# Miniprotein binders against q9bqp7: the designs that were tried, part 14

Target 1, 240 residues: q9bqp7
Amino acid sequence: VPQNWFPIFNPERSDKPNASDPSVPLKIPLQRNVIPSVTRVLQQTMTKQQVFLLERWKQRMILELGEDGFKEYTSNVFLQGKRFHEALESILSPQETLKERDENLLKSGYIESVQHILKDVSGVRALESAVQHETLNYIGLLDCVAEYQGKLCVIDWKTSEKPKPFIQSTFDNPLQVVAYMGAMNHDTNYSFQVQCGLIVVAYKDGSPAHPHFMDAELCSQYWTKWLLRLEEYTEKKKNQ

## First folded at step 2 (miniprotein)

Design sa6yA1
Fold by ESMFold2-Fast, scan of step 2:
Structure sa6yA1 (fold): chain B 240 residues (1-240), chain A 87 residues (1-87)
Amino acid sequence: as target 1 above (240 residues)
Amino acid sequence: DPKEELLKRAEELLKKSEELFKKAEEAFRRGDLETAEEYLLEAVWLLFEAVELAEEAGDEELLERILEQLWEVLERLEELEERIEKE
C-alpha cells in the first residue's frame, strides 16, 4: 500500500443537505500563510514540458504584440477574470440581493457567456470559501460549490480570450478542482461531500461558455495525479 | 552522436502522435467521442516529451513542426470537448 495514498472521498459524509438553512452559502476566510496553497503547489511542480510550452507561447505572443503589448494583454486578462469572479459571487449569493449590486460587474460579456450554465446551477453551498486538507496539509480558495444538473460539484470559473487561449490551465485545471474537492471532503468546517467537478470556460465576446464536467471516476483519476504533484512539492521544499 | 539520438527519439514521438491523431479522427467519424479523446490526450503527452527533446537538441525546425502539431491536437481536443458537452 503506498505510504502517501489518501482517499479523495470521505465515506462518513453525504452529498445531500445536512443543514436546515442551505440558503446561506458558506464563505470561510482563507488563513494560514505557512501551509502551501493548491495554486502554489501546481506552479512549483510544473513539468519540464509544461514550462517549455508556456515559454514558447510567451515568446510568440511577445513577438506578435511587443513586450508592452504583452504586458497590457496579460494585465487585462487578469483584471477581467477578477471582475468575472466578483460578478458570479454576487449573482449566486442570495445575501447579495440585500446589497446594491454593481451593474457594471453584471453587464460583462463573460456573464452573457455563462447564462446557459447558470440556468443549470442551484443549491449553492459555498462561495469564495477556504478549504484545508487537515491531514495532507494544503489549503485552497474555491470558487463555488453548487448543484449542476442535480449533481453537487466544485465549480471553477475560467475566462478565455480566443483565438489565443491560455494553454497552461488546460492541464492543471482538473488537478486544481480535485485538490479543492479532497480538501473540502476532509475539512471539519464542512459537513457534506462533493464527488463531482465542473470547469466552466467563459468567453469575453459572450459566445457560449464551455462546461467540462468531471464525474466521480474522473475525479479519482485526477486525484492520484494531484497526490503525486503534492509529494513532489513536499520533496522540493525539503531540499531548499 | 548524442544529438542524433535526441532527434531520432523526437521524430519517433512526433510520428507516433500523428498516428494517434489519425486514430482519434477515425474514432470521431464513427461517433466514439470518448475513444477519440483518449487518443488525443495520449498524443499531447508524447508531443510534450518531443518538445523537450527537440529543444535540448537545438533543432529549431523540428521544434516548430512539433509545436504546430501540438497546437493542432489541442485545438481538436477543445472542439471535441465542445461536441461531447452538446450531446
Scores: ipSAE 0.005, ipTM 0.153, lowest interface PAE 11.4, mean pLDDT 77

Design sa6yA2
Fold by ESMFold2-Fast, scan of step 2:
Structure sa6yA2 (fold): chain B 240 residues (1-240), chain A 87 residues (1-87)
Amino acid sequence: as target 1 above (240 residues)
Amino acid sequence: DPKEELLKRAEELLKKSEELFKKAEEAFRRGDLETAEEYLLEAVWLLFEAVELAEEAGDEELLDRIYEQLLEVFDRLLELEERIEKE
């Protein structure tokens, strides 16, 4: 069990819309560099096994594509992901009139892939918004908070060139989602409670995206694992 | 004995992963790439759990066996993903 236990859900908050909720989705900028991000914590607490397997994969890719080919491949994956997130923010934002709509961003196979998911998304409360856990001292930038099939969720958009039909194939993505959830639930910039998560894996060829829904119980289970990763990070940083 | 229990659990997970790998190979052989991928991904998660248990128990020989299985599963998964991309 983690030494610095803290609950994921805030007993003083509700997931129902309230009078203090803004009509426009929140977009709080991320500006703190001294406090570790969720991504940094996860990257710096990878097991030796995960690091070894990642290096093994990298070496195989370099053998197949060459060093220049591998660099181009990873650069393209990063760029495609960035454009996908930009397109989703534009689609889900009620203030699209303030932002020129790039038709090329809206035509990608990834956007086609998520169409059936987007039909079930409503009540957007936050987009590309910073969260901070004031007690546990970590920050993050979440993609989206909205209702999915009537449930308020932290939604994380992922791109993949290969199908990923199971949540297990998303690696640390469940930990990322619950870390954002716990932070938001205890961040004074937000007034609502999020109890569910959703990881959406979109495909380059436009094949239907796979939604991986996380109910409150599953989120609680992953939250304990996140706290252990955070504890490990804190100990490593302290000993530097 | 806590150590004996950890070793027993790690061995059980390794055995289950090997069974899943065989099922994946059979699915792959018949061209059922989706089912093959499902079995391989399940095997990977069982092997990660087995690694944690074997490390806690301090059994280097078991760790080596688990890592050999992990590398084999990952090699097959990469081959499978390449074939899925070409479809």
Scores: ipSAE 0.006, ipTM 0.146, lowest interface PAE 10.6, mean pLDDT 77

Design sa6yA3
Fold by ESMFold2-Fast, scan of step 2:
Structure sa6yA3 (fold): chain B 240 residues (1-240), chain A 87 residues (1-87)
Amino acid sequence: as target 1 above (240 residues)
Amino acid sequence: DPKEELLKRAEELLKKSEELFKKAEEAFRRGDLETAEEYLLEAVWLLFEAVELAEEAGDEELLLRIFWQLEEVMYRLDELRERIEKE
C-alpha cells in the first residue's frame, strides 16, 4: 500500500454538473518542466514481464521488417495516432476549426470506426488539455473530457492495426486514464469532478470501435495501482 | 477472498486459451489457416485479459505462466502469417 495515499475523487468537489461551466471546451497548454508526465512514469516502471513482452515484440518486428522498416513502421503508427487525435479534437470542438486538409482526415478508417461511439458523446468539457496533480506532482495531457451515455468521462482514444494484437492490448491504459482523472480532480484549472473513464479502441479497417467503460469503483481500483507505479517511479528517481 | 476470485478467473481464461490453441493446432494441421488464425487471435485476447487479472492478484508465478503461453501463441501466429503470405 502506498505511504502517500491520496483519493482519486476530490471530496470538496461536487459530482453534479454546474450550469455556469463554460460551453467552450478547455484546452490548457502543457507546460514542460521537471515534473514527470503520466506516460514517463508508466514507461519507467514497467514490470519485468511487460519489458519481456515488449522486447520480444520488437525483435519479431525487426526480424520481419528490418531495422529501417521497424523504425518506419513505428513512425507511421505514431503519425496515424496523432492525425486521429487531431481529427477527433476537430470533430468534437463546437467551433468551426476544420481546414481543407482536416476534412481528408475525417474520411479515415479510424474515424469511421468510432462513429457509433461519437453518437453517444456530448457535453465536451476539455480537449487535448493539460492536467497537473498539485499534491502528487505529476502532469499529463488528456485527450477528452465529455459525457458518454450521460456520464462525465475522461476519454482516451486508441488506434489499432489488425493483426498486430500486442499493440492494441495495453495493460497500462486504465492506469493512464485514472492518472489523468485524479490529476484533473485536484487541478485548480478545473472546477468539475470526473468519476468515470472510457477507453475507445478504433480500428484501421473501419470495424466498429470497442468502448471500455470504467465506472467509479473500477477507477478507484486502478487508482491504487497508479499510486504504486508513481511511488516506484519516485523511489527509482531518488536512488539514481 | 477477492484475490482468490481474480486467480480463479485468470486460471479459467488461461485454460480456455490453451484449449483454443489446441483447436488452432488441429486446424493448422488440416491446412485450415483461416480457422487456425481465428482461434489464435481469440486465445491472445483471453491471455491479455488473464494478464490483467493475475497482475491485480499480484501472482507473479501465474503471470509468468500466462506470458509464456502468450509467447507460444504469438510465435504460432507469426508462423501462420508467413505461410499465408506464401500461398
Scores: ipSAE 0.007, ipTM 0.202, lowest interface PAE 9.2, mean pLDDT 79

Design sa6yB1
Fold by ESMFold2-Fast, scan of step 2:
Structure sa6yB1 (fold): chain B 240 residues (1-240), chain A 87 residues (1-87)
Amino acid sequence: as target 1 above (240 residues)
Amino acid sequence: DPKEELLKRAEELLKKSEELFKKAEEAFRRGDLETAEDYLFEAVLLLYDAVLLAEEAGDEELLERILEQLWEVLERLEELEERIEKE
């Protein structure tokens, strides 16, 4: 159990629309500072098992593709993910400037993969927006906050490129989602409360994306695990 | 010796993971997809520990066998998650 426990949900907030909520989705820019990001905390607190599995996966990929081929592969995966997020922001945003994005971004297999999920997404409240937990001292950049099948969710969009995706990203995804959720629920830049999470895994070949819904109880369970990772990060920093 | 004890523990964990994989297949056959998923997740955790023990022991052949089993469990877990979502 974490020694410095803090609640994920804020009893002073509601998931219902507030009169002070903006009519357009929030997009607060992420500012680089010394406060650690969610991704940094997770990366620096990978278990020895996760680190070893990642390294062995890397060795196998290098054996199959060569060192240059592996670097090209990882660069392509990164760029595809970036373009996927840009396309989703364009689709979900009412802003005219985002409609000017390259039309080809909207026709990728990943975008076809998520079409059935997008039909159930409405009431977008935040897109590519920074969150900060003022008490626990961490920051993050969340993908989306919107209603999925009538429930307000932190939504995290993931790409999967079979046959060789990073195993680590799959297992840390729930922690990433609840970390953003807890930060947003206690961030003064936001007025609403999120109690659910959604991880959407999109596929390059356009096959239907998999939605992994996290209800409030599941979010609370992963929140405890996130607090343990954050505690581990803090302890590692004190010992360096 | 210390190396022999590491190898024995790694082999035990590998064997337990294979038994859990079999239990997952049985749960799947009876339509209990959530129980099958739980068995596969438990198998992954055991294989994590087995990897570390085999690496510390320096047994590359055992390490490769453990990684092969881990990959098989992960592939089956992905297939199972897809089936749970579609139902």
Scores: ipSAE 0.000, ipTM 0.183, lowest interface PAE 11.5, mean pLDDT 78

Design sa6yB2
Fold by ESMFold2-Fast, scan of step 2:
Structure sa6yB2 (fold): chain B 240 residues (1-240), chain A 87 residues (1-87)
Amino acid sequence: as target 1 above (240 residues)
Amino acid sequence: DPKEELLKRAEELLKKSEELFKKAEEAFRRGDLETAEDYLFEAVLLLYDAVLLAEEAGDEELLDRIYEQLLEVFDRLLELEERIEKE
């Protein structure tokens, strides 16, 4: 059990819509400072197995593509992910954006992949929005908060070149989602409660995206693991 | 003889990794994420060992097959890396 246990859900908050809730989804900008981000915490507390696999993957890719080819490949993957998130934000927000340099923010394959998921998404409350856990002192930038099949979720959009039916729990995706959830539930910029998570893996070839739904109990289980990672990060930084 | 033994062991590891990926899928369908994680990690480590054996044996065709399988697994690692860089 983490030394500084804290609950993921805020008993003073409701997940039900309030008549005074903003009609436009919240988009609070990320303010970088000494407070660690969720991604930084997770990256700097990877297990030895995760580090080994990542290093071996990089070695293999460099061997096959050369250093320049590997850099190009990685940059392309990053750009595709960025464009996908920009397209989703545009689709889910009240319409008013098409960049002139990009006639269309749509990524046909990835956007086609998520169409069946988007049909079940409504009541968007936050998009590309910063969250901060005021007591545990960490910050993050979440992709989306919306109702999926009637349940309010922190939604995390992922891109993949090939269909993958597995949840990437060993690579921290569920931890990232619950970290954002816990932060939002205790962030004064937000007034509602989120108790569920959704990880959506979209595919480049347009194959149907895989939704990985996390109910409140599963979120609570991953929250404990996140707290342990945050504790490990804090101890590591005190020793530098 | 020695090359034949290396190839045999590499193919056994590749086949074992295939079986582990199937078990990971079954565990995922049951909602047993921890077991699915364990099988996936074991499969990747076996593939890494298979790479070393195939390289030593000099069998480029087998090495290509092993690397192809590793690339499919590493698509998930690439998604993770992309996300880290995005922030």
Scores: ipSAE 0.000, ipTM 0.156, lowest interface PAE 10.9, mean pLDDT 75

Design sa6yB3
Fold by ESMFold2-Fast, scan of step 2:
Structure sa6yB3 (fold): chain B 240 residues (1-240), chain A 87 residues (1-87)
Amino acid sequence: as target 1 above (240 residues)
Amino acid sequence: DPKEELLKRAEELLKKSEELFKKAEEAFRRGDLETAEDYLFEAVLLLYDAVLLAEEAGDEELLLRIFWQLEEVMYRLDELRERIEKE
C-alpha cells in the first residue's frame, strides 16, 4: 500500500475545452534537475528479471557488434525514436511552418505503421511537453495529449524493431502514462483533466501499429502501482 | 558432442515456448485470461533457460531468435495484463 497516496484525478478540473485553453498545443520545456524523472524512477526500480534480460542482451550485442558497433546500434535506435517523435509532433502541430520544416521526417515505416491510429486523433492540447508533480516531487516529458476516438488521452508513442530487439521495458509503459497523467492533472501550467491513456506501438516495417487504450478505471489501478514504484525509489535513495 | 546437445536443448525449449504462446492465444480468444497469463509466464521461463543454453553453445543466430520470441511474449503479457485490469 503506498504510504504517500495522492489522487490521480483533480476534482477541480474538466476534460472539456474552455475559452482559456490556448489555440495551439502547449509545449512546456523540461527543466532537468535533482527532482527525479518518471523514466529515472522506473529505471531505478526494475525487477530482477528485467535487469537480467537487459544485461544479457547488452553483453550479447557487444559480442556480436563489438563495443563500437553496439554503441552505434543503440545510438541508431535512439535516433530513430527521436525522429519518429519529431515527425509525429510535426504531423500533429497545426502550424504550417513546422510541417514544412520537417517534411523529410515524414517518410518512414514507423509513420506508415501509425497512419490508421492518426485518423482517430484530434483536438491536440500538448506536444512534447513537461509535467511536474510538485507534491509528489517528480517530473516528466510527455509525448502528446489529444483526443483519441473522442476521449482525451495522454498518448505515448513507442517504436519496436525486430528481430534484433532492444529490451528496455516491457511492463512499465502503463506506469509511465499514468505518471504523466497524474502530474499534468496537478500541474498549474495546465487547466484541463486527462482521465485516459493510449500507448501506441509502431513497427519499423510499416506493419499496423497496436493501440493499447486505458480507461479511467485502468489508469487508477496503474496509478497505485506507480505510487509504489515512486515510494521504492525514494526509499532506495535514503539507503545509499 | 556437448555443443550439439546444448543447441538441441535450446531449440526444444524455443519450440515449447512457441507452443505455450499458441495455447495462451487460444485461452485469450475464449476469454480465459488467467490461463493465458499462466502459459505466457511458463513460456518466459523456458526462454530464459534457452538463452543460457544458446549462449553456452555460442550460437548467435539462435540467441537472437530467442530474444525476439522473448520480446513478443513479454509484449503480449503486457497487453494481457491490460485486459485483465479491465475485468
Scores: ipSAE 0.007, ipTM 0.245, lowest interface PAE 9.7, mean pLDDT 78

Design sa6yC1
Fold by ESMFold2-Fast, scan of step 2:
Structure sa6yC1 (fold): chain B 240 residues (1-240), chain A 87 residues (1-87)
Amino acid sequence: as target 1 above (240 residues)
Amino acid sequence: DPKEELLKRAEELLKKSEELFKKAEEAFRRGDLETAELYLMWAVELLLEAVDLAEEAGDEELLERILEQLWEVLERLEELEERIEKE
């Protein structure tokens, strides 16, 4: 894109903490409305290659597991991901009541997998919080905003079962992160600026999670790709 | 051993896809974007076959290596297609 008409970073905002910043992490509820979510935009604008891979993966899984087995497998993957996110929200919350919610939730292999990453996470500013880009009119629900190794990041937690990875999510992970980042940087409910991203892939067997850090330059590159996906979504909606 | 044959074939396809990726880079350096695209598309086809074979063999480490290579090739192919459209 030759013009920076819609920059990812907001020049009016700072990534440094100030006295007006809330002492507890923000949790703005996601409200159902007609404005598209990041996930919907990405689902509706998959490349031909992504659609082909997803369909091929589905056919292969159904052939091996049957339709009922495939549904059970995908439901289990979804449930494990949901529990992992709930556990991380509990661990990272400064509030005592959330930390005490469920001990079994905190004892998964996925939580063991991320322990070394969590040691480098501090200064949590948002958890499971809704973002909206006021100008570009899209919404999202981000996992976490916190400092990772001293840098304020949008952090996206992913679970992986190594034998049968969900290919689609991996291609769009950086786009999700920068979409949330751009939205938060232009959302009036927030006062700070995020310039970095972190994708953390946790493993079911407790093997060390892989952190994929995205600096400001890389985020700007993926932001351009996200804007193209958003434009494609808007054009497809007009033609329906 | 049928598993060993599946693994050998998957490794051969992975190796061939890496060779095709290198040929795509060579075509790109000489400004032949359409030939570069064809080599990348061919690499994708071989890697998809390798995914099936590695999964049938149950080798999760090999499957991960193949998927990583496939994602890299698809990303490069998408970038190259954008450049061709601008010509």
Scores: ipSAE 0.006, ipTM 0.183, lowest interface PAE 10.8, mean pLDDT 78

Design sa6yC2
Fold by ESMFold2-Fast, scan of step 2:
Structure sa6yC2 (fold): chain B 240 residues (1-240), chain A 87 residues (1-87)
Amino acid sequence: as target 1 above (240 residues)
Amino acid sequence: DPKEELLKRAEELLKKSEELFKKAEEAFRRGDLETAELYLMWAVELLLEAVDLAEEAGDEELLDRIYEQLLEVFDRLLELEERIEKE
């Protein structure tokens, strides 16, 4: 149990839309400053086991691809992920010009992979939008907030390269989702409450994406773990 | 064939680690947290040896299966450590 516990949900907020909510999805720009990002907190507080597995994965990839090949592989994975997120933002946005400009992005295997998930996504409220927890002092950039099968979710889109998925993305992804959720629920730029998460793992070959739904109870459990990581980060910073 | 010997040994270690993981789950269910931790730590040691053998053999599919099992064991160890601290 974290020493400075704080609730993930905001009792002053509802998940139901109201008349003051924007008619278009929110896209608040990320303002970088001394306040740590969710990803920085998670990277700086990896367990010895996580660090060991990450180093073993890195060494395996270098042995297979060579040092230059490994750099090319990681750069390519980053670019593919970026393009996938851009395509999803285009698909979920009401902007016609984005769809016309990037036809090639809409034809990727990753987009084919998520089609069955997208059929159940509606009521988009935020896309590629910054969140800040003013009390706990952290920031993040979330992918999407929308209804999945009628439930308002923080949705995180992940790409996976069969047969060699990024091990790092599997360890802390639930923590990342709940960190964004808790920040959004206490960020004055947003007026609604999110109680559920969804992690969608898309595949390059177009195989059906795997949805990992997180209900309110599961989000609360991961929230406690996120608070512990945040406390560890704060303590580590004092000793730096 | 040297490669076949490496693969056979790696598969044996993976199978043994899965048996140890099952024993850890049974101990955890009984509230025997110390015994659960010992079985999980033993499973990790076997899986790390299996990784080295699979890497040397160049079997990417087996290596991925071993890493998946390692991740599951580590997740369980972290959950167990949290529970021990609360006692």
Scores: ipSAE 0.005, ipTM 0.164, lowest interface PAE 11.5, mean pLDDT 78

Design sa6yC3
Fold by ESMFold2-Fast, scan of step 2:
Structure sa6yC3 (fold): chain B 240 residues (1-240), chain A 87 residues (1-87)
Amino acid sequence: as target 1 above (240 residues)
Amino acid sequence: DPKEELLKRAEELLKKSEELFKKAEEAFRRGDLETAELYLMWAVELLLEAVDLAEEAGDEELLLRIFWQLEEVMYRLDELRERIEKE
């Protein structure tokens, strides 16, 4: 186990009954510098299995779609994800201008897919907001922090053109969620503590999105794995 | 019916990948590293297809079995590739 292990939950934030929640969701801008992002750490510490799986998937897709077709496909996946996140931020934001954005963007199959999940989302505290773990020195940009079925969660929105009902099929997504959670819980820009995660996989055809809820115990388990990836990243950079 | 067809195909791919893994182990034991790598690569390709089919069918138990097998095959492939590089 890591010599310098830190808990995902901040004991300094244990009980604060007198703290009032922000009336407007926080949106702290991400200021990039030498401090690594969650996505960079994960990309630079992919397991040999993940690298092989990604390369084989890429080769298979190129064989099916051609070089140009593959580029178009990946560009479209990226663009669809970006538009989906923009639509969700608009829906969950209290600003009128943002909520009144292009209705065609809001009526995609992906938005239809998440409707039943959104019914259970309330008390939005942060949207597209930067987090930094000041002691472990990493940063990230989380999608959303809100109550899901009464529990405060770091919520990560994903798009898929094929069903992904199982958390195992999301690979690093649980690590990403707990990395954001741990950072937020130790970031002085935030006063509250999050103990749960939620990965929501939305589908292009509008079929019901699959929510993958992560309770505190599961988050703690994935946090241990994230710390190992962070340690590997730090060691790798020390030798570069 | 549609789900049963997906499950049958996924299980057939899983079974064939397990047979290829055994062939890779036998090739490895006799020092035929290139042949062992080929069998492991074929096993991975079949397992990737099986993952897609199991996800479409919604069979959690089968999907977990496929992931466990995929992890084992990929660990062995990495070990084998290291040995080929040193040879």
Scores: ipSAE 0.000, ipTM 0.238, lowest interface PAE 10.4, mean pLDDT 78

Design sa9yA1
Fold by ESMFold2-Fast, scan of step 2:
Structure sa9yA1 (fold): chain B 240 residues (1-240), chain A 81 residues (1-81)
Amino acid sequence: as target 1 above (240 residues)
Amino acid sequence: NEDEIRKRWEELKKRAEELIKKVEELFPDSPEAKELIELIKWLLEIAEEALEEGDLEEAEKLIKWAEELYKELEKLYEEWK
């Protein structure tokens, strides 16, 4: 799928603040339907090399932890990530819209890790919000859209604390970010333009998080790769 | 067998929804219960997606995890009630 037929950026939109922009960040609920999610597309289109490496990692972890230990480890990684996202949503949401802050939720090593990044984040426009590319027929749930160092970004929060992280997450994180970006730029529920991405890797021990900024050119390059993955997914579904 | 896996998912979802309501009514602020509830809900949702896509192997795996977590939530409920 050529980028020029399906551009990542919408020429009818601006990244500058609009007087009609809501003061409260958008949170469009994700609707369950047959339209594939970004995560599902990426999972179903892993290369043979990615599958091989993932299976090798899984077998090594099972040898180390046992089958039950591996399941427990995986569940804990997911749960820690979910709590981190919930804490960030709470921190970035207007105080008046929150019922009560959970002190335990706000006091994790991951939150300590990300403090220096949060100081540079402002103008939050969307939190835990659904995006849909109506023409390309995929959906996603993005973490955050906000200004980072003055630039409007799709921000994806990641946690890392394990000696052997999930391999597919390492390879596909930029694709996930640009897929959300392209969807949001063409979703009628949104009126603004996002041209930059930010992947923030936070650490359990509170060590400073690593920001990976993606400018418009880099986003365009990854968009081309995402379109190829989406095409592969669509082709696989036709052949079932 | 797809029909057996779908029925297993449907039965688990029904049982989970009933147990979650009971836990939330009695222990709305339990951190351990909230943790298990969120994991169960997520696994059921992802399992449904796998079933819709025809990925029976993945669906079965996710349903097994959800069943294990359901048992933990049930144990917690029995212990605390």
Scores: ipSAE 0.000, ipTM 0.175, lowest interface PAE 17.0, mean pLDDT 78

Design sa9yA2
Fold by ESMFold2-Fast, scan of step 2:
Structure sa9yA2 (fold): chain B 240 residues (1-240), chain A 81 residues (1-81)
Amino acid sequence: as target 1 above (240 residues)
Amino acid sequence: NEDEIRKRWEELKKRAEELIKKVEELFPDSPEAKELIELIKWLLEIAEEALEEGDLEDAEKYIKEAEEFYKLLEKEYEEWK
């Protein structure tokens, strides 16, 4: 149990639509801040196992591709991920002009991979939107909040391209999702409650994406682990 | 060949379980041993997931990695006993 436990869900909020809810998805910009981001906290609190596996993967890739080849590969992976997120935001946005601008982005293998998942996504409430936990003092930029098969979820879109370190996506993706969820549930810029998560892993070759649904119970379990990571981060910062 | 890769995974899992038991009995407080044990267990689990999904390329990669960490754990065990 974390020393400074705080609940993930907000008893003052509901996941049902409210008349005061905006008609378009929220997109609150992430502002520069001294408050740590979710990704920063997770990066600074990686286990020795995660660090070892990441370094092992890096060494193997450098041996295969060379130093310059490795840099090019990682740059391409990052760029493809960025383009995938931009395409998803365009597809899920009610604004037609954004969709028309990047027609070529909509034809990628990653987009083909998620088609069957997107068919079950509706009621989009937030896209590429900043969240802040005012009490626990962390920030984040979430991908999407929408209904998946009728349940309101924080949805995180992931791309898979071989080879790449799966340790962070396996161990930290659920933590990232619940961190965003807890922040949103207590952020004054939002009025609704999210109790479920969804991690969608898309494949470059267009093979069907894998959805990993997280119900409220599972989210609560990962929330406790996130609080421990946040405490570890805070302790490390005190010692500098 | 799926059957060959699955057999390789099964044999590695058996050997790993035996070695892990010996290491935990002899060096229960070794941080290096605990780290290697966790890595081996995790790689075997994701290899099984890959096999179940029919991703033979990933399964083989995870099995090879697990074999490498198994050898490291075996080397440590021999050195410390």
Scores: ipSAE 0.000, ipTM 0.162, lowest interface PAE 12.4, mean pLDDT 78

